# Ledger of designs, part 22: VH-VL binders against q9m8y4

Target 1, 142 residues: q9m8y4
Amino acid sequence: MATKSTGGTEKTKSIEVKKKLINVLIVDDDPLNRRLHEMIIKTIGGISQTAKNGEEAVILHRDGEASFDLILMDKEMPERDGVSTTKKLREMKVTSMIVGVTSVADQEEERKAFMEAGLNHCLEKPLTKAKIFPLISHLFDA
Short names: E, the ipSAE of ESMFold2; O, the ipSAE of OpenDDE; V2, 0.75 times the mean of E and O plus 0.25 times the DockQ between their complexes.

## First folded at step 13 (VH-VL; framework fv_nivolumab)

Design x4 (at its last look DockQ between E and O 0.75; V2 from the best seeds 0.77)
Fold by ESMFold2, look of step 13:
Structure x4 (fold): chain C 142 residues (1-142), chain A 123 residues (1-123), chain B 107 residues (1-107)
Amino acid sequence: as target 1 above (142 residues)
Amino acid sequence: QVQLVESGGGVVQPGRSLRLDCKASGFTFSSYSMHWVRQAPGKGLEWVAVISRKGDNKYYADSVKGRFTISRDNSKNTLFLQMNSLRAEDTAVYYCARDRYYGEGTYLYFDYWGQGTLVTVSS
Amino acid sequence: EIVLTQSPATLSLSPGERATLSCRASQSVSRYLAWYQQKPGQAPRLLIYDASNRATGIPARFSGSGSGTDFTLTISSLEPEDFAVYYCQQYDELPFTFGQGTKVEIK
C-alpha cells in the first residue's frame, strides 16, 4: 500500500466537538467498586448512578421512570444477586445494555449462567477502560 | 487504637522478589478497602495499589502493573504486597494505608497509615 | 493521569506566621482533594479531605479551600509542630496521585 504525503503549511482547525454522554447504572454492593467504576465511566464519557444491590436496581426501574444506556452488574450481592437482578430487569422489559462485571474466581459455568440471565457481555474485575470501551463504543454513535 | 504494622522490607537484588505484610488491629479489617503507597528516599508519595474489602477487586499503578500483586487475608487481619521482578526504581518506604470509611462510602483518601517498611533494590 | 503541582516548593516562616500552600491540578478534580502532613521519619497524617473538611483531631488553625483545579491549605498561625512537608492528593481519577510536596521550614 503506497501513500504519498503532500508537504505544505496547513493551519489545523480546532473543531468544537459535542461530547455525547451515556447514562450508566453501576450495581455493586461494595462502595469501593461503585466509586472506582464511576471513575472509569467518567473517563470514557459516562454519567453514573449507583445501586447498592440488585433490589435497589430493580426499584429504580419499577415505574419505567429511570432509563440507562448501560448497566454494570456485579454478580455477588446481598438481597438480590446479579443473576436474579438481570433476569428481573429483562422480565420488566428493560432494554439497556447490561454488562456483568464479575470476580476472576468465577467458573466458566457461572459466567455462562449469568450471560443466559440476559447480559449482553460479561467482564472480569478489575473494570478498565480497555475492557469496557470496545463493548460500548457504539452507544456514542447515537 | 487503630494500628497498621508493615513488615518484610529489606535489601534485594534487581529481578528478585519480596513479600510485604501489613498486620491490622484495633478496627474491623474486613470492612475496609486497603492501599499500598510508597515513597522513594527523599521523594514524594506514590500510590501503588488498592484492594476491595473482600479482595475481589484490585487496581495498580502502571509502574507496578504485572509485577506486583496486592492481596488480603481477612481471617488474619493481614494485607499483602507480592513484589516480583524488582527494579532499582522500586526502592522506597512502603506504607499500608486505610481507605477512610464514612457510612457506606469509600472515599479513596487515607486516614490511617502504618509506619512503613523500607525496600532497597540494589546490586 | 492527573498531575498535582504544589507551590512553593519551600516555605520559610517563623512560628506565629500564616502559611499558604497551593496545589494545582492539571484538570478538574472537583472536590476530591486531600492534604497530608509528614514529619521526618513518620508516616503522613491526614489533615483535610474533600478540599475543606478537617480530619478528626486536626486543629482549627488548619483549613482547606478551593475546587476544580486550584486548592489552598492555610495554617492561620504556625506552631512549632507544624514545620513539616505537606502533600496534596487527588482521588477523582485513577491512578491516585500526590503533589510533590511543600516543605514548611523555620526561617
Scores: ipSAE 0.690, ipTM 0.846, lowest interface PAE 1.4, mean pLDDT 89
Fold by OpenDDE, look of step 13:
Structure x4 (fold): chain C 142 residues (1-142), chain A 123 residues (1-123), chain B 107 residues (1-107)
Amino acid sequence: as target 1 above (142 residues)
Amino acid sequence: QVQLVESGGGVVQPGRSLRLDCKASGFTFSSYSMHWVRQAPGKGLEWVAVISRKGDNKYYADSVKGRFTISRDNSKNTLFLQMNSLRAEDTAVYYCARDRYYGEGTYLYFDYWGQGTLVTVSS
Amino acid sequence: EIVLTQSPATLSLSPGERATLSCRASQSVSRYLAWYQQKPGQAPRLLIYDASNRATGIPARFSGSGSGTDFTLTISSLEPEDFAVYYCQQYDELPFTFGQGTKVEIK
C-alpha cells in the first residue's frame, strides 16, 4: 500500500506589492518648473498634479478630495508664497511631506523661515531625481 | 518681430573659455524660458541647456555639465552661455532658442531660433 | 536618455510627390514630439508640435501624426522649398533629444 505523499505545492502568492504610485503636488508659479518637476516625478514612477500658486494649493486641500504624499513647494509665488502656503496647509492638518524648493540665491535666513513654516525638507534648484528619490524612499518605509 | 541674435563665437584652443551672448528683441524676454542648442558641423541638433524666466532654475545636458553655465539678464534682454574647459567636441554652431509659451503651459519645444554663432575648438 | 531614430536617412523625391518621414522613440514620449525643418546655412524652423499641431505660418501640406513611440511627418505635395533636413525632438523627458535627421533631397 504505497502512501502517495501529496506534496502540496504551496502556491507562493507572490504578493505583487503594487508599488503604490506616489501622489505629488507641484506648487510653482513658473510653468517651466512645473513641467520639469512633472518630468522628474514621472521618471520616479509618481503621478503629479500642479498648482500655480499657494492659493490654488490651499483650495485643492479645502475641497477635501486632494491627498498628496509629497508636495513640492516653491518659495516665491504670487498671491500666496510658499511660506504662507506651508503654514496654512499645516493649519489645515495636512500631513503630506512638504519639500520646499528654493533658489541658490535665497538667503539662509529665508530658508530657515521656510523650514519653520512647516517644511519637512528643503531642496535647492534644480530638482533632480537624485535629490528627490531618497525622500520618496523614506515615504515608503514609513 | 521676434529676433534672437547670437554673438561671441570664434576659434579657441582646448581648455580655454568662451562666452556667448544672445540678444532678444520683439517680445517680453522675461516671460520666456530660453535654451541653447548646438549643432556640430554636418551633424544633427543637440540640446545644451535651459534656463527659467527668472534665471533661478537651470538644467544642462550631461555633455556640458560642470563646464557650461547658462544665465540671463532680463534687464538687457540677453541670454548667456559661459563655456569653460572647452573640448574639440564642443565645436558647433550654437543657437539660442525660445521656449514656446502657450497659455499657462510651457512646452519645451523651440518656436524661435537665432541664426547661431560658430564656436571652433582646435589646437 | 530617450533616443529618437529617424528614417529614412535620405529621401529622394520630385516636386509634387508625397514625403513620409518617420521618427521612432526608444520609449513612449506620449505626444511630446516636435518637428523642425532646417535648410542649409539656416537655423531650424518649427513645423509641428505636440505630434500633430502645425506651428504658426506652416503650410497645410505639412502634417504630423503619431503617439507613444511612432511618429510621422507627412508632406502631401513637395514644393521646391521643402527640400531640407527634418528633425524630430522629444520633450517628455530630460535631456531633450533630437533625431539624427532625414534629408529630403530632389531626385
Scores: ipSAE 0.872, ipTM 0.923, lowest interface PAE 0.6, mean pLDDT 93
ESMFold2 (binder alone), look of step 13: mean pLDDT 95; pTM 0.959

Design x5 (at its last look DockQ between E and O 0.48; V2 from the best seeds 0.73)
Fold by OpenDDE, look of step 13:
Order: C-alpha cells, then sequence, then structure tokens
Structure x5 (fold): chain C 142 residues (1-142), chain A 123 residues (1-123), chain B 107 residues (1-107)
C-alpha cells in the first residue's frame, strides 16, 4: 500500500507589494523648480501636485481631502513663505513629511527657523533623486 | 527684440579654465531660467546646464558636472559659464539659450538662442 | 538618460515635396518634445514645442505630431529655406537630450 505523499506545493503567494505610489505636493513659486521637482518625483515612481505659493498649499489642505505623503516646501515664496506655510499646515494637523528645500546661500539661522516651523527635513538645492530617495524609503518602512 | 550675445570663447590648453559670458537684452532677464547648450564641430546639440531665474538652483549634464559652474548676474543681464579642467571633448560652440516662460509654467525648451561662441581645447 | 533617435539621417528632396522626419525616444516622454531647425553657421531655431505646437513666427507648413515615444515633424511643402538640419529635444527628464539630427538636403 504505497502512501502517495501529496506534496502540497505551497504556492508562495508572492505578495506583490503594490509599491504604493507616493503622493507629493511641490510648493515653489519658481516654475522651473516646480517642473524639475515634478521630473524627479516621476523618476522615483511618485505622483505630484504643485502649488505656486504657501497659500495655495494651505487651501489644498483646507478645502480638499488632499492627503500627501511628502511635501516639498520652498522657503521663499510670495503671499505666504515656506516658514509660515509649514507652521500653518502643522496647526491644521497635517501629518505629511514636510521637506524644506533651501538655497545654499541661506543662512544657518534661517534654516534653523525653517526646521523649527515644523519641517521633518531640510535639503539644499539642487534637489536630486539621491537626496529624496532615502526619505521616501523611510516613508514606506514606517 | 530678444537678443543673446555670447563672448569669452577662444583656444585653450587642456586643464585650463575659461569663462563664457552671455549678455541678454530685449526682455526681463530675471524672469527667465537660462541654459547653456553646446555643439561640437560637425556634431549635434548637447545640453550643458540650467540655472533658475534667481540663480539659486542649478543642474548640469554629467559630462560637465564638477568642472563647470553656471551663474548669473541679473543686475547686469548676464549669464556666465565658468569652465574648469577643460578637456578636448569640451571643444564646441557654446550657446546660451532662454527657457520659454509662458506665465503658467516653465517649459524646458529653448525659444531664443545666441549666435554662440567657439571654445577650442587643444594641446 | 533618454535617448532620442532621429530618422532618416539624411532626407534628399526637391522644393515643393513633403518632408517627414521621425524622432523616437528610448522611453515615453509624454508630449515633452521640441523640434529645432539649424542652418549652417547659425544657431538653432525653435519650430515646435509640446510635440505639436508651432512656435511664434513658424510657417504653417511645419507641423508636429506624436506622443509617448514616437514623434514626427512634417513639412508639407518644402521651401528653399527649409533645407537644414532638424533636431528633436526631450524635456521630460534630466538631462535634457537631443536627437542626432536629420539633414534635409536638396535633391
Amino acid sequence: as target 1 above (142 residues)
Amino acid sequence: QVQLVESGGGVVQPGRSLRLDCKASGFTFSSYAMHWVRQAPGKGLEWVAVISRKGDNKYYADSVKGRFTISRDNSKNTLFLQMNSLRAEDTAVYYCARDRYSGEGTYLYFDYWGQGTLVTVSS
Amino acid sequence: EIVLTQSPATLSLSPGERATLSCRASQSVSRYLAWYQQKPGQAPRLLIYDASNRATGIPARFSGSGSGTDFTLTISSLEPEDFAVYYCQQYDELPFTFGQGTKVEIK
């Protein structure tokens, strides 16, 4: 009586971890910077929306169910600057990772003030894939 | 009328430095991103660098990264390209080019070009 | 980097004939493609942007079409002044890249 050992091939369901597309808000008054940051986000497999200033960024969070994983925040913008915008977003209980994008020419005190406004990180221009990638990876591991 | 005029080209030895200037007129220079594009003799076009309207953001082609520096003086309506550690492969006509700005966005294509300045790197 | 391949390398035609130039991208560039004309000893001139929009002052005989990876520049009826080198350029990804060019020459 030969016991047929039915070797159950456990189909290892490779959970294709659907790489959740990161949703990014780019806040910058310079159209070049917005476009270049869009390109970088695209290359890392993210989707992006843009705002021309801090007020637009605030409005997006107020009026919409807009939820962003990452916000790239320029420091100097008309109507509402990056510091004020960051503070306002935090007051609104926005929990997105906010990354300040600053110029190399910015003073340390200005960077500090920007961080104290509620930034998670601060990066110097130019923004690159290499600079953003570690931050995005951290968002997925949490 | 929009005008871009490059200057500073010449013959230099490998390893030397050269600075190019581009004088802009006929438009609000400080409102536009600017580019350098080069063309080796008898060859195609190669993008070199871009600088934001304020000059606070810059990107380079890998072929020139670490050697070339793009800058601008908006008070003088002038774009610059500092070229260090020059190589034979840097031999080209260098064009300054204006990035098209429509008011709604920046289009990373070039609507106006200078006549170019020739840089020859030869031993 | 995104590689743009233009074809043919050379196009020999007579005045009045239709010219069709191809630009193929190694990956999708959406509609972020421009076309330039360059005559000997001159700087490039913008012809088409966003794949199909004519730049200011460009004659109606020039038209652009395509999206994604395949783009076409068409000159409906060649004028004597249209014999030049034509380049495509993508601006979807850094670095910005050009095709190798198509020379339109008189037959």
Scores: ipSAE 0.870, ipTM 0.921, lowest interface PAE 0.6, mean pLDDT 93
Fold by ESMFold2, look of step 13:
Structure x5 (fold): chain C 142 residues (1-142), chain A 123 residues (1-123), chain B 107 residues (1-107)
Amino acid sequence: as target 1 above (142 residues)
Amino acid sequence: QVQLVESGGGVVQPGRSLRLDCKASGFTFSSYAMHWVRQAPGKGLEWVAVISRKGDNKYYADSVKGRFTISRDNSKNTLFLQMNSLRAEDTAVYYCARDRYSGEGTYLYFDYWGQGTLVTVSS
Amino acid sequence: EIVLTQSPATLSLSPGERATLSCRASQSVSRYLAWYQQKPGQAPRLLIYDASNRATGIPARFSGSGSGTDFTLTISSLEPEDFAVYYCQQYDELPFTFGQGTKVEIK
């Protein structure tokens, strides 16, 4: 639930920029991925929160205060995987942009099924600025 | 006790390949992200690569991208570094380093290090 | 890439003296800075993490301070075993980088 990455988000808030900051949820069961993805999101002007699994992501949206422009969704997670989590969020009428982040080992059919669950895009690890920024640049124009 | 033991270093000519192993013991290896850090003789430290605990996420220093591959076998408690197209500037002691872990996160500083294995790339 | 500049390059002191080592980052790294000690022929040892927290088993004479771009490692009274090279490391952004080291040597 809680990660060391909270400090990274505060560093982003100290930068006084005129453009909109985007609010990002990072859903991944690997603590390295959560930390590195937060680090990358910070470099492109985002502020982030993490969820350790799909259930935590769903709970965050039930409290009525969840507000995310972008959700980065890992596929393989214990308890509730990314496919099931994405379907559930869309059933709950979550309209955030959801980008799946998967391993290179996934087959094309698996990626298609993940997209059908309600993703806007699907990327393979490692997440990099070069891979993500072209997909989300429009979120800063609001 | 936590132990990390590197092996596989040696003297090789430029353009050749070498694989380093790091055998881990005394902790649950599969719970930790792992790093390689190198040190040229008489020089400082340079971070080389990191691998996630499941092995599906990897990042590299620009100096080695496309030539080195980090990997792991959690069933054998072993971290690997495959080094291809070796250059003279790759000459260094290579350390296996453990990323600090708590039940809540990975911290990106190195709480345990192996003793290193020397790679010398020389004509 | 974040450059860490350590000063001085060499610090020549006697046992019992206070050592003050500086690490300056090319941009803010918040508090994401660690210090390591390395003795000849040995691997580095973690001393300080998150700028000011001592790692397990590190004597109280070692302390770290700073935030943002300017960081200090202090050894309040040097012991014979403290003569070594000290490195700072940032973990705020990829790639993770180290300073070039400060050698603390016996005068």
Scores: ipSAE 0.765, ipTM 0.866, lowest interface PAE 1.1, mean pLDDT 89
ESMFold2 (binder alone), look of step 13: mean pLDDT 94; pTM 0.959

Design x6 (at its last look DockQ between E and O 0.52; V2 from the best seeds 0.76)
Fold by ESMFold2, look of step 13:
Formats: structure tokens, C-alpha cells, sequence
Structure x6 (fold): chain C 142 residues (1-142), chain A 123 residues (1-123), chain B 107 residues (1-107)
């Protein structure tokens, strides 16, 4: 939050730049994961909503009530899994950036199938600022 | 009644490994994320790690990252902490803990704790 | 990481007195702050969550207040069982962190 920290002097920006907020949908059936990912998204300037499964994510888009710059998509979920959800959202012409957030145990073929469903990127859990920010930095352009 | 019982503590030399277990009862273990929290003798509390209910998401304190592994076996209602490359500063009572679900939210304070198991790293 | 600074380190009081314990965060944690009581040889016990809500079974003499960076635990009239160490904990960001503790001891 401040430009000062413990340790050496950090470089700071020399001009004020308008902050761009991004709207993020977090789709994961584990309420702990949803909360932890919300915490991380907050640290990079995101405003998050959550969906507890893929079907909720689809319903949000069908009703026209929400739009998102970024969707974080878990793979294994009840009702509708991440692969099926991603395919459906792309069929509905959703153009949001969709980043899969998957288990490290997934096989290469499983990750490839998820990407082919319409992901922009696929990351291994745990989600961290370091893993995701380089992939989405363009969303903060004002 | 919710019960968490840690075991596996003891005296070990620096550089060695130790595994802690936490047996859970009185709740549906596989529905909950779980934590380890430690306390060095005469010192305060330090959060160590968290694991999601299906075990696919794990976060660690920087002081243990790369040396400790949190894991779980939901069929045995057991949480684990594998501690490798132990150091003197890892000497502590280790607690397993459960956070609270409240309405539709998850709140990361600990309303259920075990009684702890002592790990002493001494040469 | 968010540092929580508790003061005073030790508070020496008699039964019946009011205890006021402070917890200051290095950055805002909103209302995501809990208080715990710990007696020797025991696990911590949750007293207060979300800055001001008493946990189940906690007597009304315990109250919490504050938000952002400045938080207070108040024990309105100390009873003999209240002499213990008290910790604050933030859960706004990883890693979750605790204060160093305030020992409330009998004068």
C-alpha cells in the first residue's frame, strides 16, 4: 500500500497513474479456494465474485447480469466441471480471459484438453501473484 | 464433538526429518480445509500451512517453504506435516487447526485446535 | 507480510480491574482480526472474531473494537481465570499472522 517497506529503498513510480480495476469471477467448488484466491486477486487490484460450480458460472452469463475481465476456472467441480463450463461459455460468445487453475497432479493430456476447451492460459495451484500477474497485466491498461 | 489430536513429535537432530499426524473426529473431515500453526517455547504463534479439503491447494509460510509438506488422507481423517531439513528454529509445539465456515463465507480464524505435539530440534 | 504489534507486552492488574489490550497492524486488515486467550500448557481459545464478535461461550466482559489498523480487546472486570496471554491474529492476507502477545498477570 505504501511506497516504503522493510529493507532497502524500493523504486516507486514518478507519476500518478489512474488505477484500473478488473472484475474477476472465481469458479471453484472449494469455499477455502474461493476465499484464498479472492485474497490474492485483491492484492493485484481485482474485484472478485465467486461461483461454486460451473453451472452457476454459466447462469451468471446467460442472465446478462455480469461481465468479467478475467475468469479463474477450476477443473474438477460438481454439477458442471471446468472443461464443460469453458466450452459452454465460449459457445455463448464470452470473450473474457479464462485462466484454468488446476491440480499439479493433472496429466499433460488433461491440461491440453482443458486448454482446447477455450482457456487463454492454464496454471498449477497454488495460485500466486507471481504466477498470474504476468499473464493478465494487459487487463490493467486504462 | 470436534476433536483434533496431534502426534509424532519428539527430539530430533538438525537436518533430520519428522512427520506429524493430526487425527480428526466429530466432523466431516473431507469437507474442511486444515491448517498447521506452531509456537516456539515462550514465544508467540506462527501460522505454518494450509491445505484445501481435497488436498489440491496448499500454501506455506516463507519460513518453511521448500522444507515442509502439508498433506491429508481423507479416508483416514488424518492431516500430515512432513518436516524435512529441520533446524533449531523449528523447535515448537505444533497444532493442527480448523477454520470457520460462517454463512456462505470462509473465515480464516481458528475456532478448533488440537492440544499440540512438541518438536525439539537439538544436537 | 502484515506485522501485528501488541501492547503492552505485560499488563499487571488485580481482579476486578479493567484490562485494555492493543493490537496495531502494519497495514489495514479491514475487520479481519481475531483475538485468542492462551493459558499455560493449553491450546489457544478463540475469544473475538471479525474485530468485535464474541465467539460462542465467551462471557460478555470480553469485547473487541476497531477496524483497519488499530484494534482493542477490553476485559471490563478481570476475573481470576482471565490471567493469561492474549494474541491477535489477522486473516486479511497470506501469510496469516499473529501479534507477539500481551501477558495479563496478577499484581
Amino acid sequence: as target 1 above (142 residues)
Amino acid sequence: QVQLVESGGGVVQPGRSLRLDCKASGFTFSSYGMHWVRQAPGKGLEWVAVISRKGDNKYYADSVKGRFTISRDNSKNTLFLQMNSLRAEDTAVYYCARHRYYGEGTYLYFDYWGQGTLVTVSS
Amino acid sequence: EIVLTQSPATLSLSPGERATLSCRASQSVSRYLAWYQQKPGQAPRLLIYDASNRATGIPARFSGSGSGTDFTLTISSLEPEDFAVYYCQQYDELPFTFGQGTKVEIK
Scores: ipSAE 0.790, ipTM 0.887, lowest interface PAE 0.9, mean pLDDT 89
Fold by OpenDDE, look of step 13:
Structure x6 (fold): chain C 142 residues (1-142), chain A 123 residues (1-123), chain B 107 residues (1-107)
Amino acid sequence: as target 1 above (142 residues)
Amino acid sequence: QVQLVESGGGVVQPGRSLRLDCKASGFTFSSYGMHWVRQAPGKGLEWVAVISRKGDNKYYADSVKGRFTISRDNSKNTLFLQMNSLRAEDTAVYYCARHRYYGEGTYLYFDYWGQGTLVTVSS
Amino acid sequence: EIVLTQSPATLSLSPGERATLSCRASQSVSRYLAWYQQKPGQAPRLLIYDASNRATGIPARFSGSGSGTDFTLTISSLEPEDFAVYYCQQYDELPFTFGQGTKVEIK
């Protein structure tokens, strides 16, 4: 009586970790900067929306429909600058990672003020995949 | 009429530096991002660098990173390319080019070009 | 970087003939592709942008088509002034890259 050992092929459910596409808001008054940042976000597997100033960024969040994992915030913008915008977003209880994007020419005091407005991080232009990637990785580990 | 006029090209030895200028006219220079594109003799086109309208954002091709610096003076309607540590492979006609600006959209194709200036790096 | 490969390298045709030039990208560039014409001793001239839009002042005999990875520039009937080198350029990703060029020469 030969006991047929039914070797149960454990179907290793390869949990295809659906790489959750990171949603990014790019806030910059320069259309070139917006486009270049879009390109960078695309290369890291993210999707992006753009705003041309802080007021547009605030409006996007007021309507309750916008949820972003990451916000790239320019410092100097017409209508509403990055500092004011960051403060307002925090007042609105936006929990997105907000990364200030500053110029090399910006003073340390200005950067400090920007951070104190509620930034999670501050990066200097030019933005690169190498600069952004560590921040995104942190978002997925949290 | 939109005009871009490059200058500063010449013959230099390897390891030397050279600065190129591009004078813009016929448009609001400060409203546009600008580019350098080069072409080695008898070869194709190679993008070199881009600079934002305010000059606060710059990107370079890997072939020139750390050696070349793109800059601008909007008060003078002039784009610059500082080229350091020049190599023989940097020998090219260098063009300044404007990318298309259309409202809130930016399209990074080049709608206007200068006539170019020749840089020859030879021992 | 995105590599653009143009074909053929050289296209020998007569005036009045149809020219078809190909540009293939190593990855999708969506519609972010431009075509340029360059004559000897001259700067490049924009012909087509966003894959299929003619630039201002470009004759109707020039047309662009394609999306993703495969693009085509067509000259419906070659004029004597159309014998030149043609380059494609992508602007979907940094660094911006050009094809190696297609020379359209008189047969």
Scores: ipSAE 0.896, ipTM 0.938, lowest interface PAE 0.6, mean pLDDT 93
ESMFold2 (binder alone), look of step 13: mean pLDDT 91; pTM 0.930

## First folded at step 14 (VH-VL; framework fv_nivolumab)

Design y1 (at its last look DockQ between E and O 0.66; V2 from the best seeds 0.79)
Fold by OpenDDE, look of step 14:
Structure y1 (fold): chain C 142 residues (1-142), chain A 122 residues (1-122), chain B 107 residues (1-107)
Amino acid sequence: as target 1 above (142 residues)
Amino acid sequence: QVQLVESGGGVVQPGRSLRLDCKASGFTFSSYGMHWVRQAPGKGLEWVAVISRKGDNKYYADSVKGRFTISRDNSKNTLFLQMNSLRAEDTAVYYCARDRYGEGKYLYFDYWGQGTLVTVSS
Amino acid sequence: EIVLTQSPATLSLSPGERATLSCRASQSVSRYLAWYQQKPGQAPRLLIYDASNRATGIPARFSGSGSGTDFTLTISSLEPEDFAVYYCQQYDNLPFTFGQGTKVEIK
């Protein structure tokens, strides 16, 4: 009586981790920077919306309709700069990861002030996939 | 009328450096991103670099990354390309081009200079 | 990088004839495609942006169409001044890239 060992092919359910599309807000007064950052976000599989200044960013959150996983915040903008905007967003209890985007590495004091405003991270221009990818990976692990 | 005038081209040996200038007129220079595009003799167009209106953001083609530096002086309405460690493959007419946004707010080149020839030869 | 392939390499036509130029992208560039004209010894000139919009001052005989990966530049009736090299360029992703060009020459 040969016991046919029915080797149960465990169908490894490849959990297709539905790569949750990251929703990103890009805040920069330079339209070229906004577009370039959009391109970079696209390469990492994200969806982006843009704001021309800090006031627009605040308005987007005030209206209650906008939820972003990541906010790329420029430092120098007319009407409302990045520091003021970051503070305001935190006052509004926005919990998004806010990444400051700065132009000059040598302004450590300004970077510190920007971080103290409520940034999670600060990156130097130019933004690259390599710079952003580690930050996004942490968003998915949490 | 929008004008872009490149200068600084010439004949250089491999490994040497050269700086190109592009003088802009007829528009608010500080309001526009600027590009360098090059064209090897008898060949097509190759994008080289872009710089934001404030000069705070720069991107390069892989072929020139680490060797070329794009910069600008808005007070002088001038765009620059510092080219270091020049190679034979860098031989080309170099154009400065103004960035333009279309209806979709995306980037193309609406105005070009006449170009300046850079020849890298032994 | 996104590769743009233009066809044909050379198009030999007579004045008054219709010219049809193709540009194919290795991946979708949506509508972020421009066309340029370059005459010998001159800088490129913008013809079409966003796949189908004519630039300022461009004659109506020039038209662009397409989306995604396949684009077409059409010259409805060739004028003597239209004999030149034509390039497509995508601006959907960095680096910005050009096609290799199509030469429109007189037959």
Scores: ipSAE 0.891, ipTM 0.933, lowest interface PAE 0.5, mean pLDDT 93
Fold by ESMFold2, look of step 14:
Structure y1 (fold): chain C 142 residues (1-142), chain A 122 residues (1-122), chain B 107 residues (1-107)
Amino acid sequence: as target 1 above (142 residues)
Amino acid sequence: QVQLVESGGGVVQPGRSLRLDCKASGFTFSSYGMHWVRQAPGKGLEWVAVISRKGDNKYYADSVKGRFTISRDNSKNTLFLQMNSLRAEDTAVYYCARDRYGEGKYLYFDYWGQGTLVTVSS
Amino acid sequence: EIVLTQSPATLSLSPGERATLSCRASQSVSRYLAWYQQKPGQAPRLLIYDASNRATGIPARFSGSGSGTDFTLTISSLEPEDFAVYYCQQYDNLPFTFGQGTKVEIK
């Protein structure tokens, strides 16, 4: 990665840092949660889309309309929950980073099952920049 | 029709704890995000905390993080604010407020309770 | 934190006059801005959301405009019940913040 340089006419030691905007899918059945998580993703330079349940998330990938660098996956959702959705996406060969965002009330066994469904990481709500950015910072590198 | 009623305010010494209740009626409480907003005497409004419909997601203002806990009991249509390690600057009228329902730009407050006064004084 | 600055602090007018209240944000909040009315001893009441949409039951004399950093609440012809304090609130980013208020009072 390029090092920073001072401003002005002296640019011989600088290389432009190329930072990719990341595309994020936020999957949560609570519209308040989707909006709060969108706000946080915006602060780290992400462009977000939302799905109100797991079935919508699957449909987005089945129709080939979008690809995502990151998927934030809630666990408890009607229609198709996060565990089932994650399994289905991995069966469909989706290679996106999938981070579960779960309730604090979840027990360790439930979190392990969610990870085994195909998550890369699992975080407890509330989602914050401090929790998520260390896990995904490599997605912003060119 | 929509009604929010706060209770539990009073005068307490610094360092003590207090719990506020907000009883909701006239709407399906479990379908809405809920907030606490406070107003120091003679001052403006300050957002304090939000809780999601099911209580699984909570955010706090920096001024209260680690000291206050928002919670809800949907079976009793009641929102709570547990306030620990109270300070003089926590003196305010505390309002519960309902987040706007529907797909759109949540996080503004369509209904408010009448508030309950908390005074933190030696 | 996004700071909302309201002006003027106090607006002294007579019934029937037009009131124009300003709210300026320290950075863009797009259209994610609401206005509230508060009378002494009462809770705030939502007037305007998303910069320009009147909340249910709000009289047509209230209108909102603006986007980005500059927003206006207009009361086209003041009624006696409109003398109150008015607050703007942004919901573009955490934490949610309010302006310091504009008091509309009888001249």
Scores: ipSAE 0.778, ipTM 0.890, lowest interface PAE 1.1, mean pLDDT 89
ESMFold2 (binder alone), look of step 14: mean pLDDT 92; pTM 0.942

